# VHH binders against q9y6x5: the designs that were tried, part 41

Target 1, 379 residues: q9y6x5
Amino acid sequence: LPPKLLLVSFDGFRADYLKNYEFPHLQNFIKEGVLVEHVKNVFITKTFPNHYSIVTGLYEESHGIVANSMYDAVTKKHFSDSNDKDPFWWNEAVPIWVTNQLQENRSSAAAMWPGTDVPIHDTISSYFMNYNSSVSFEERLNNITMWLNNSNPPVTFATLYWEEPDASGHKYGPEDKENMSRVLKKIDDLIGDLVQRLKMLGLWENLNVIITSDHGMTQCSQDRLINLDSCIDHSYYTLIDLSPVAAILPKINRTEVYNKLKNCSPHMNVYLKEDIPNRFYYQHNDRIQPIILVADEGWTIVLNESSQKLGDHGYDNSLPSMHPFLAAHGPAFHKGYKHSTINIVDIYPMMCHILGLKPHPNNGTFGHTKCLLVDQWCI

## First folded at step 1 (VHH)

Design e19 (framework vhh_7zox_3)
Fold by ESMFold2-Fast, scan of step 1:
Structure e19 (fold): chain B 379 residues (1-379), chain A 121 residues (1-121)
Amino acid sequence: as target 1 above (379 residues)
Amino acid sequence: DVQLVESGGGLVQPGGSLRLSCVASGFTVSSNYMGWVRQAPGKGLEWVSDIYSGGSTGYADSVKGRFAISRDNAKNTLYLQMNRLKPEDTAVYYCARDLSYKGTWYGMDVAGQGTQVTVSS
């Protein structure tokens, strides 16, 4: 039988939650599989960019989903979480489900992973659910497992996305032990449900399962605000994205806007696009605006108002608070192996290897993940 | 500084028994999450058994009911009692440690070289 892979994302699952809370079901999953303790994500550390990096192996400047809010000056199109269905935004890369369907007469299945309800290069996931946050984890799991067992051509790649703990991380902040404990216990229970469902359906022994996330979460405060209105008038620019990375499109001379912003706050770095640090790999795409503001960890950029967010992400990808983890189980993976760190772009070539797919050119390094795999002995 | 030395392997016939030992130095076995992993020739690493600092134990389905993990705090030694051995138990056995309470493992970078178990006539 051809190899099968289920890729699961719990949005906003900060790596050190594993060390600060108990996860009995996830612990049991890891005992017979592998754990990567930190995954270094791509900048900006946001949901749409990092989910697309996982499935393309590309930096944001290369795959074109450079933020959760984007603007294209030529076409005058806008991208947001409520306006994300235009293939224009997704066509700068080829995600793994498209490659899976085009190379070997295989099917893909998707329960809510960003981009899977959009035709990309005229190819949409063979089985998919239109994004709807109100659909339960159980319904998503029921559809995915039904498609894994009852498809022709066979489903060999499947994805499952869940919005927590990100939503609660924003609402309560990651330092709220009472509320986060409740949310994380519920997620662990959902992992238990996933494993039990796969066992009951006879899928568990032959299915490769990856559990990962797109980013972490850091604590914010009303004591850590950067008021953009204190430095520049709204008439000088169009705001494309606000916090914690602001995307500024000048309505006047770019240098004049830059000069008004550069000394606005000691807790914010202001970059002309060409001066963005090379280590971010966040420069070579027309969707990246002429001026980018990057807030320090835990600081929120606002427009003469308070912020209700107690947690946020999008910050510098070198920050451990922005890092997720990766756990995996299945015939492709060693049992009981722990690894310290990989890059989020490394996940894509590893998944291509497991599925026997030829990867598109990408920024990942297969060598970083080979020690996780049984067919790639490290000695 | 940190060292793990496995011993007690050897050749045994199917249905026989062996007791593996892992002597630790540079840290305390009872204060750490400890386990046994094995590798058969041409195969990947397989988790066999573990013991948490609090004493809770786990076993892979393939060895459950036949193997027993234990520790001797005075000797700072981890044991694996292997009963009713099968040819498929043939492997190099390694003991592993959480390098920190926060879940970092030694992986294959243990101070010992493992101990060979061969189940054959």
Scores: ipSAE 0.000, ipTM 0.127, lowest interface PAE 21.3, mean pLDDT 88
Fold by OpenDDE, second read of step 2:
Structure e19 (fold): chain B 379 residues (1-379), chain A 121 residues (1-121)
Amino acid sequence: as target 1 above (379 residues)
Amino acid sequence: DVQLVESGGGLVQPGGSLRLSCVASGFTVSSNYMGWVRQAPGKGLEWVSDIYSGGSTGYADSVKGRFAISRDNAKNTLYLQMNRLKPEDTAVYYCARDLSYKGTWYGMDVAGQGTQVTVSS
């Protein structure tokens, strides 16, 4: 029988939550599997880009989902969380569920993972749920596990997505110990439910499960605001994406806009597109706007407005606060092994290996995950 | 011996409410995946609601927003609060320790005798 893999994402699960809070179910999961303590995600550190990087192994400039909000100057199309269904945005890459779905005697399933309810390269998972934030975790879990257990052709790859602790992180800030403890306990309970369900279905021993996240969360404050209106008039540009990485589309000469912004705040770096640091791998895509603003950690870019968010993400991907974790369990993985760090793009070639899929060209390094896998040599 | 005993069923008018109880013996409700299923006349078993050991709850679309599953750990009892009942809710309701096996999403390794719920004007 072909191997099976379930990929689970808890949005905005900051890596160091594991050190600062108790997760009895997740810890048990880890004890019987593997843990990567820190996963370096891709710039920008936001939901859609990073989730697509996980399943493509590509940097944002390569897979084309460069932000949660995008604009294409040629087609005049817009992308947002409320407008993400056009395959135009997704077709610059081939996600793993499509690759898997196209194999003989295999099918894919998805519950709310970004892009899974869109036909990409004219292919959509045999089983999927349209995104709906109102759908409970248990309903998502029920559907996913049902499909994993009873489908023909068999579901060999499945994704499961949940919006917490990201939403709560935004609301309370990651430094709110009281509220975040409550939130994270619920997450752990959901992991317990997941494990229990798999055991009851007889899937636990044979199913590979990866639990990960797309990004972390940093503490924000009303005392750390960057007001663009103090530096440039609204009429001079269009804001395509906002804090903490703002995408600027000039309405006047780019140089003039740049000059007005470059010294706006000591807590914000302003880059012309061609000057974006190479380490971000965020340059070679037409969907990246001519100017980007990158706020320092914990700073918020605003337009003469106050922010209600006490936590945010999207910052420099080298910041530990932006990093998620990865835990895994199943026949492909060791038991009781901890690894310090991998790149988020490394997950894709690993998953391809587990599933016996030929990976598309990607930016991941399979060697980075070999120590996690029982069939590989670990150096 | 493992056993479940349902109670609380009866005749109610449309729009009314009932609360079903299920007392377990031989195992701990809070440590198991529990649920309610129902069988209407001439129909097969239908999943109604479930609760995981972690506390997460699920509901069939037909009862979502009207029914609420809960448990009392001290009493080792499972409950189903049914509000805004409809004639379509008429069925024998079974409490079960739920499992899934090939070919079906829900199965019952342990179930009670059932309790009749009749919604009629």
Scores: ipSAE 0.000, ipTM 0.232, lowest interface PAE 15.5, mean pLDDT 93

Design e2 (framework vhh_7zox_3)
Fold by ESMFold2-Fast, scan of step 1:
Formats: structure tokens, C-alpha cells, sequence
Structure e2 (fold): chain B 379 residues (1-379), chain A 121 residues (1-121)
């Protein structure tokens, strides 16, 4: 029987939530599985970039999804959460579901994971749902489990995406204990439903399940705003992305725009593309704009307006508030093992190993995940 | 379904005023980067004015100090108040939207059918 893997993402699940709230269903999952306490994600710490890094093992500059809003100066195309279906944006990498379908005779299934409703290198997930935020977790789970049990060739890789706790993190902020407690309890109940469904269908004992997230969340405030209009007249540039990482395309000389921005706020770093810190791995792609502004944690860049967000992400990936966690259970994983930290790009080569796939060249290091796996030497 | 409908154009004498309106449907004007572009007979498109979601405004040098862009959020309507009009302002005026504050696609993501402004004695 070929090994099977279900990859589940709860968007915006800050690792620190595990210390401040009780998760009885997740705790039972971890007791017979593994926990990685912190996953160091890629910069920019945003949804589309990090979800694509999980399934490709690549930094954003290498896989091409460099932000939630993008512009390509060569082709003059633009990308957004409402305009994300052009394969052009996704074709700079090969995600694991494509590799799974092209190596061996195997199928993939997807419930809403970013990119799975787009043909990438002329290959779309064998079974998928078009993105629709109104579709319940239960309906997504019912489709995934049906496809895992009733497919030929067999579904060996499946993905499941859920928008919470990200949506509530933005609305309430991560420090709103009353509202976040309610949201996180609901997520734990959904984890309980997931495990129960897999047990009822006879999948639990032979299925590898990974539960992870793309980023964390930090508290924002009306007292921490950077008004870009106080720095520079907007007629001098085109704004590709705003906050907390602003992507600036100059309409005049780049040096002139840079000089107007560089000393504007003590709570924002201003970089010419070639001066972006190497540790970000955020330079070598045409979709990265000539000038990038990076706000300090909890600061919001605005255009002469207030921000309605009480929580946000996108900040420096060295910040613990930006880190998600990873929990896993199944025949490939040890039972009751805790690990401190892995890089989000390490998930891809680990998943390829579990599925017996040859990984495409990637930025992950298989050695970082060896201690999680029963078939590997960890000492 | 996204739609932009311009009105308020017409014939006016030099030194006169006109107010253009653009009624939006299928999206919220206050949440988007909005602007006005114009095309004079036999010429290309010229950017005239814009407004960001937060209310910050920009103007072409040719119209600065004479034109004012504004919006009414309750009516989901964008306006261009044009004062001290010159024969050189004669053009078809288009209301346009660009998502996320980007004017990278000309005529932009969405543009209306335009409204004719003629400044002549």
C-alpha cells in the first residue's frame, strides 16, 4: 500500500497560542504524535507566499509568490487575492501535488489550499474545490475523506485549508483573550471532528496527518500608524502592496523616491531591492519591487487613514509572533516527541520522503526533520 | 458585476466650471484607488487626478489648483470638480478604478464609457 498524507492548515495560528489556551483534542493528537513548537516561516510572513513555500520547499524569491499583491514589470500582469487564477504566477515552482501526480500513478486531492484550483505546469490537483470561503470545514473534510477512500489511482496526498484563526486575529487582535479563546476552542473542536471522521472511516491508523499554519499574528493599534503620505507625494510612485511591507514602483528616478522615504519614520526600514537583508531571501525575483518598506512589529503603513485591523502579519520572519507550529501523527512519525524549531521550507522534503517522492531542488534541509521520523537516525 | 457610470460633461465657456460624477456599483469606492483620466481628440490617455482609499489625492501639473477630486461614500460616487476651465481641458473624461492602489493597467482594471467635456467660446 502506498503511504498517504493529509496536510491541514489553520491560517494564522500563532505558535504562542498553544501556551496560552487549552487544546484538549490537539493535545491528544500530539500525545501519540509529534510537535514542533515553532516553524520559522519565509519573508514576507503572508498567506499566499508561505502556503506555497510549505508545498514547494522554496523561498518566495524562488517560487515567485512573493506577496499577496504582486506586479510583474516585464509582463505588466498583476496578482491579488481576487485575481490569483493566472498560472503565470504559480509556474516558477512545482508544488508537491504536481510531483505526486507525475511520479508513480497517484492522485492528489485539495480542499481550498492556495494554488490547488490553478493548473500549474499544465497539471491541476486530481480532485479539488474552487476557492470559496463560505464552504464549511465539515464540507471540506467530507470531500477530502471521500476522495481518500474512493479514488483510482489512489489519492496519496491531500490538503485541507481553513481561514481561521487568521480572520479573527485580524478582527480582534491576538491579545483579545475573550474572543480569541472562543475562536481557538472552535478550532480545537474541528481538530476533534477531523480525528473522529478519520477513525470512523478506517483511515486513522494508516494515514499520516500534518497540522500546521503559514504564519502567526501580532497586535496592531491606531497609536502605531506610519502615514506614507507624510513622506512622499503618491504621484511619484505606484503602490504595489501597502502593509506591513510596502512594495514601491517609482514613477520618477528610484534614488529620488528612496531619498524621500529613507528617514521618514523611525518605525520603518526602507530598502533598495539590492540592499534587502540576505537573511530574508527576498531579492532575486522580478516581482520584488525596486523599493521595499518594512514596518516594525505592530506598526501599520497607511495612506492618510485609520486602519481597521487590530491584528496583522507580514512582518520580519525572525519575530516569534510570526511563527506557526507543526503537529503530526501517523505511521511515519514518532509518538510523544517534541522538537523546538524547523524552517517552513523543511516541510516539503520531509513530505516527499514520507510519500516516497523525489523532491525537486529546494531550500529545505531534510536533516532538520529527521528526529520526527521513525525510519530515520536522530542521535 | 462591476460598473462605472460617468455624467456631468457638456459644453462650457473658458473660465467656467463643471462637476463630473461617477456612480460605482459592484464594489465600494471608499475601499479602492480611484481616478480620472482624459483623452483629447487625436491624443493618448492622460492621467488627471486620483484618490487613495484613505483620501490622499494627486493631480496632474496641468490641472493642479483648478481641479478637485472627492467622493461621497454614502452614494458610492466619485466626483471631479473642474474650475477655471481652459480649451486645453477639452477631452473625454473617464472614471477609473485600480485595485490595491496600482495604476499599472491603462485604462485600469475598470473604466466607464466616458463623458465629453468641451471648453469653447
Amino acid sequence: as target 1 above (379 residues)
Amino acid sequence: DVQLVESGGGLVQPGGSLRLSCVASGFTVSSNYMGWVRQAPGKGLEWVSDIYSGGSTGYADSVKGRFAISRDNAKNTLYLQMNRLKPEDTAVYYCARDYKGSWLRTPFDYAGQGTQVTVSS
Scores: ipSAE 0.000, ipTM 0.174, lowest interface PAE 19.6, mean pLDDT 88
Fold by OpenDDE, second read of step 2:
Structure e2 (fold): chain B 379 residues (1-379), chain A 121 residues (1-121)
Amino acid sequence: as target 1 above (379 residues)
Amino acid sequence: DVQLVESGGGLVQPGGSLRLSCVASGFTVSSNYMGWVRQAPGKGLEWVSDIYSGGSTGYADSVKGRFAISRDNAKNTLYLQMNRLKPEDTAVYYCARDYKGSWLRTPFDYAGQGTQVTVSS
């Protein structure tokens, strides 16, 4: 029988939450499986880009989801969380559920994972839920596990997505111990529900499960604001994406716009597209705007208004506060093994290996995850 | 370059107190996530305490109520006040900035050289 894999994402689960809070269920999950304590995600550290990197193994410049908000100058199309259904945005890559879906006697399932309710390369998951934030985790879990258990062709790859603790991180800030403790307790309980459900269905021993996240969360403050209106008039540019990485589309000469912004704040780096640091792998895509602004950690780029968020993400992907974790359990994984770090793009070739899929060209390194897998030699 | 220099360790009797200091250079302590970890003989690294840029603090269960993390912005220094010390607190204590995701890593993940704390009768 082909192996099965469930990929679960808790949005905005900062890696060091594991260190600072108690997770009885998750720790039990880890104890019986593996943990990667720190996953370096891709720049920018936003939801749509990073979730797509997980399932493609590609940097954002390569898979084409370069932000939660995008603009294509040629087609004049816009992308946002409320406008994400056009395959145009997704077709620059092939996500793993499509690869899996196209195999003989296999099918894919998805519950709310970004891009899973869109036909990509004319292929959509055999089972999926349209994104709806109002749908409970329980309902998502029930559908996913039902599909994993009863489908024909069998579901061999499934995704499950949940919006917490990201939403709460934004609301309370990651440094709010009281509120975040409550939120993270709920997350742990959901993990408990997941494990219990799998055990009840007899899936636990044979199903590979990865629990991960797309990014972390940093503390913001009203005392750390960068007001663009102090540096440049609104009439001189269009804002495609904002804070902490602003995408600027100049309405006047790019150089003039750049010159007005370059010294706007000591807590913000301003890059012409061609000068974006190579380490970001965020340059070679037409959807990246001519100028990007990158705020320092914990700083918020604003217009002539105050931010309502106490936490945010999207910052430099080298920042620990932006990093998620990865835990896994199942026949493919060791038991009781902890690993220091991997790159988020490394997850894709690992998943392909587990599923016996030939990976598309990707930026991941399979060697980085060998120590997690029972059938590999740990070098 | 980021540098952290720990001090304040020493020999103390059970029930005694020590105050560890960590002087930072190359960055601002108050603007960063900071923490203390320790390594006892024959054991791995253990998280002890942390302080967020916003001032929120955390403590391992083993030290909660006994240790207090703080910082002096003017001196760009991180502190760990250790009260009611126990023999099991004996370890090398390291100061760290912006945890790179693993408390199980070697001390090379931390900028400080560490300071020895020995609690013994």
Scores: ipSAE 0.000, ipTM 0.220, lowest interface PAE 14.9, mean pLDDT 92

Design e20 (framework vhh_7zox_3)
Fold by ESMFold2-Fast, scan of step 1:
Structure e20 (fold): chain B 379 residues (1-379), chain A 121 residues (1-121)
Amino acid sequence: as target 1 above (379 residues)
Amino acid sequence: DVQLVESGGGLVQPGGSLRLSCVASGFTVSSNYMGWVRQAPGKGLEWVSDIYSGGSTGYADSVKGRFAISRDNAKNTLYLQMNRLKPEDTAVYYCATGYRPEFYTSGFDPAGQGTQVTVSS
């Protein structure tokens, strides 16, 4: 009976939503499982970077997905977060589904998790869906459960990704209690559907399930804009990424561009690459640009225009508003245990332990997740 | 307590149709995940169809295109319309929610007595 794990992500699920809204289905899941109240994600607190950190256990500078929009200075390639399937971007790390397939000759299954529709080190998830945001949660779940029941070699690792509450968090902002309440209730209903479908198919008792997210969300405002055009002319640089972390590729001398930007706004920090704070672990990669601008929480960097975003993420990873949570249930996990915090890179070595895989070198610390697991002693 | 009462089974010839009903008490059909499972004599439970909280439906490959799951919110009732019935569809059919606090078996646990469907040729 090989151990099985289903990893589920609800994009942009801010940890403190759990305290401000009612989640009856998620609460029932947690009562018979474990809850980690805060997961400290990696910088920058964006979708593709953090989803890849979850499955590799690496900081962004190490796994190479350093933003949702990237430029590689060595190869001169550009990455767009919409449908870019070039393996080049993903090949700086080995995600857990690849390890699962290669170490034990097991199968992996994926419904939309970032990177799973791309061959990485010539290995693609055994079963996968090409990314398409229009595919329903129910269709993703139906495929995952079919593959968990009907695969040879057996599917032992499965992933499921859902775009909410991130899309609504951007549109309404996390402080819009009326709209966010509606969205979060729908997510709780999907969690209920997930649990009951697993029970209906006889999967629930023997399956480890992790429900987590990549980042949180903070409130933005038209009163909190940083107009980059007021500080520097477009002719001096190429913009690789804009907000809330701007990636600047100078067209003139780097020091000259830095001097034009360094006093641009009291609500933005300007860093030469080598001066980026060590605590971010965001420096040692060719895809990190020579100058990085980091907006303060809730501030939006713009180019002489208003922003339509009422919520955003990407900010400093020490901010509680950027933190997701982790809940888990299954034979590997204690029942009714609550834990305060882990690092998002700690999820990978924990998952490797559950699956009996040897982890690739990583930035996670297995000791941080020991108290969640029935076969481990807390220390 | 949640109570589910299945009805509508019976003896039918191959190619015939039956509509099963599941009347719920202490539980609201319109907003909850529900499904149908069946058990043929001497065999294990087999999932047949489900309906999600949001109204999306799923079907086992063996019944897809022949069976249709639906609900009537005014009657608090779940239905399974079974068309082009085959001898292999012979089983006791159970209605299930999964939202019961006292499960004694892994996975699915039927709440009602079930309704017998016999397809004779």
Scores: ipSAE 0.132, ipTM 0.627, lowest interface PAE 5.3, mean pLDDT 89
Fold by OpenDDE, second read of step 2:
Structure e20 (fold): chain B 379 residues (1-379), chain A 121 residues (1-121)
Amino acid sequence: as target 1 above (379 residues)
Amino acid sequence: DVQLVESGGGLVQPGGSLRLSCVASGFTVSSNYMGWVRQAPGKGLEWVSDIYSGGSTGYADSVKGRFAISRDNAKNTLYLQMNRLKPEDTAVYYCATGYRPEFYTSGFDPAGQGTQVTVSS
């Protein structure tokens, strides 16, 4: 039988939550599997880009999902969470579920993972749910596990996505111990439900399961605001994406716009596209706007308005607060092994290995995950 | 100490009905993932139905539309109403929970003794 893999994402699960809160179900999952304590995600540290990096092994500049909000100057198309269904945005890469789906005697399933309800390269998972935030985790889990258990051809790769603790992180801020404890307890309970469901179905011993996240969360404050209106008239540019990484499309000379913004705040770096630091791997795509603003950790870019968010993400991907974790369990993984760090793009070649898929060219390094796998040499 | 005690099984003719009960002790049924599994002679454990703490329910395709899972919070009891029973439903039925992550170390292991359901003419 071909190997099976379930990839689960809890949006906005900051890595250090594992150290600061109790997760009896997740800890048991980890105890019987592996843990990567910190996963360095891709810049910008946003939901759509990072989820697509997980399943493609590519930096954002390569897979083309460079933000949650995008604009293409040639086609004049816009991308957003409410407008993400055009394959145009996704077709610059081939996600793993498509690769898997195209194999003989295999199928893919998806429960609301970004991009899974879109035909990419004219291929869509045999089983999927249209994104709907109102659909419970349980319903998503029921569908995914049903498909994993009863499908023909068999589902060998499945994705499951959940919006917490990201939404709550935004609302309460990650430093709100009281509220976040409650939220994270619920997440742990959902993990418990997942594990129990798999055990009851007889899938637990044979299914590889990865639990991860796309990014962390940092604390924001009304005292840490960067007001762009204080630096430049809003008529001089179009804002394609806002805080904490603003994408600026100048309506006047780019240099003039840049000059007006470059000294706007000591807590914000302003980059011309060609000057974006190489370490971000965020330059070589037409969907990246001519100027980007990068706020310091915990600072919020605003347009003469106050933000109600007490937590946010999207900041420098080197910041620990932006890092998620990865836990895994199954025949492919060791038991009771902890690893310090990997890159988020490393997940893709690992998943391909587990599934016996030939990976597309990617930015991941398979060597970084060898210690997690029972069939590999660990140095 | 966590315990599950199943009851309500018996011999019934095809098309008949049974109601299984599972009384839990040591934890709250309404606050935990609960489910029913069954094992037919010569077969492995088969998932039948479950109910999440939030109240969402699931059913195996083989029982969908015929079985209904429910719970009584006051009695801390899980139920399985089985209607339109078929010979293929003959099995020992077990109640299970996701109360503690350490409940199962390998696969699924029913905690209770189960209750026998026999559907025969």
Scores: ipSAE 0.000, ipTM 0.251, lowest interface PAE 11.1, mean pLDDT 92

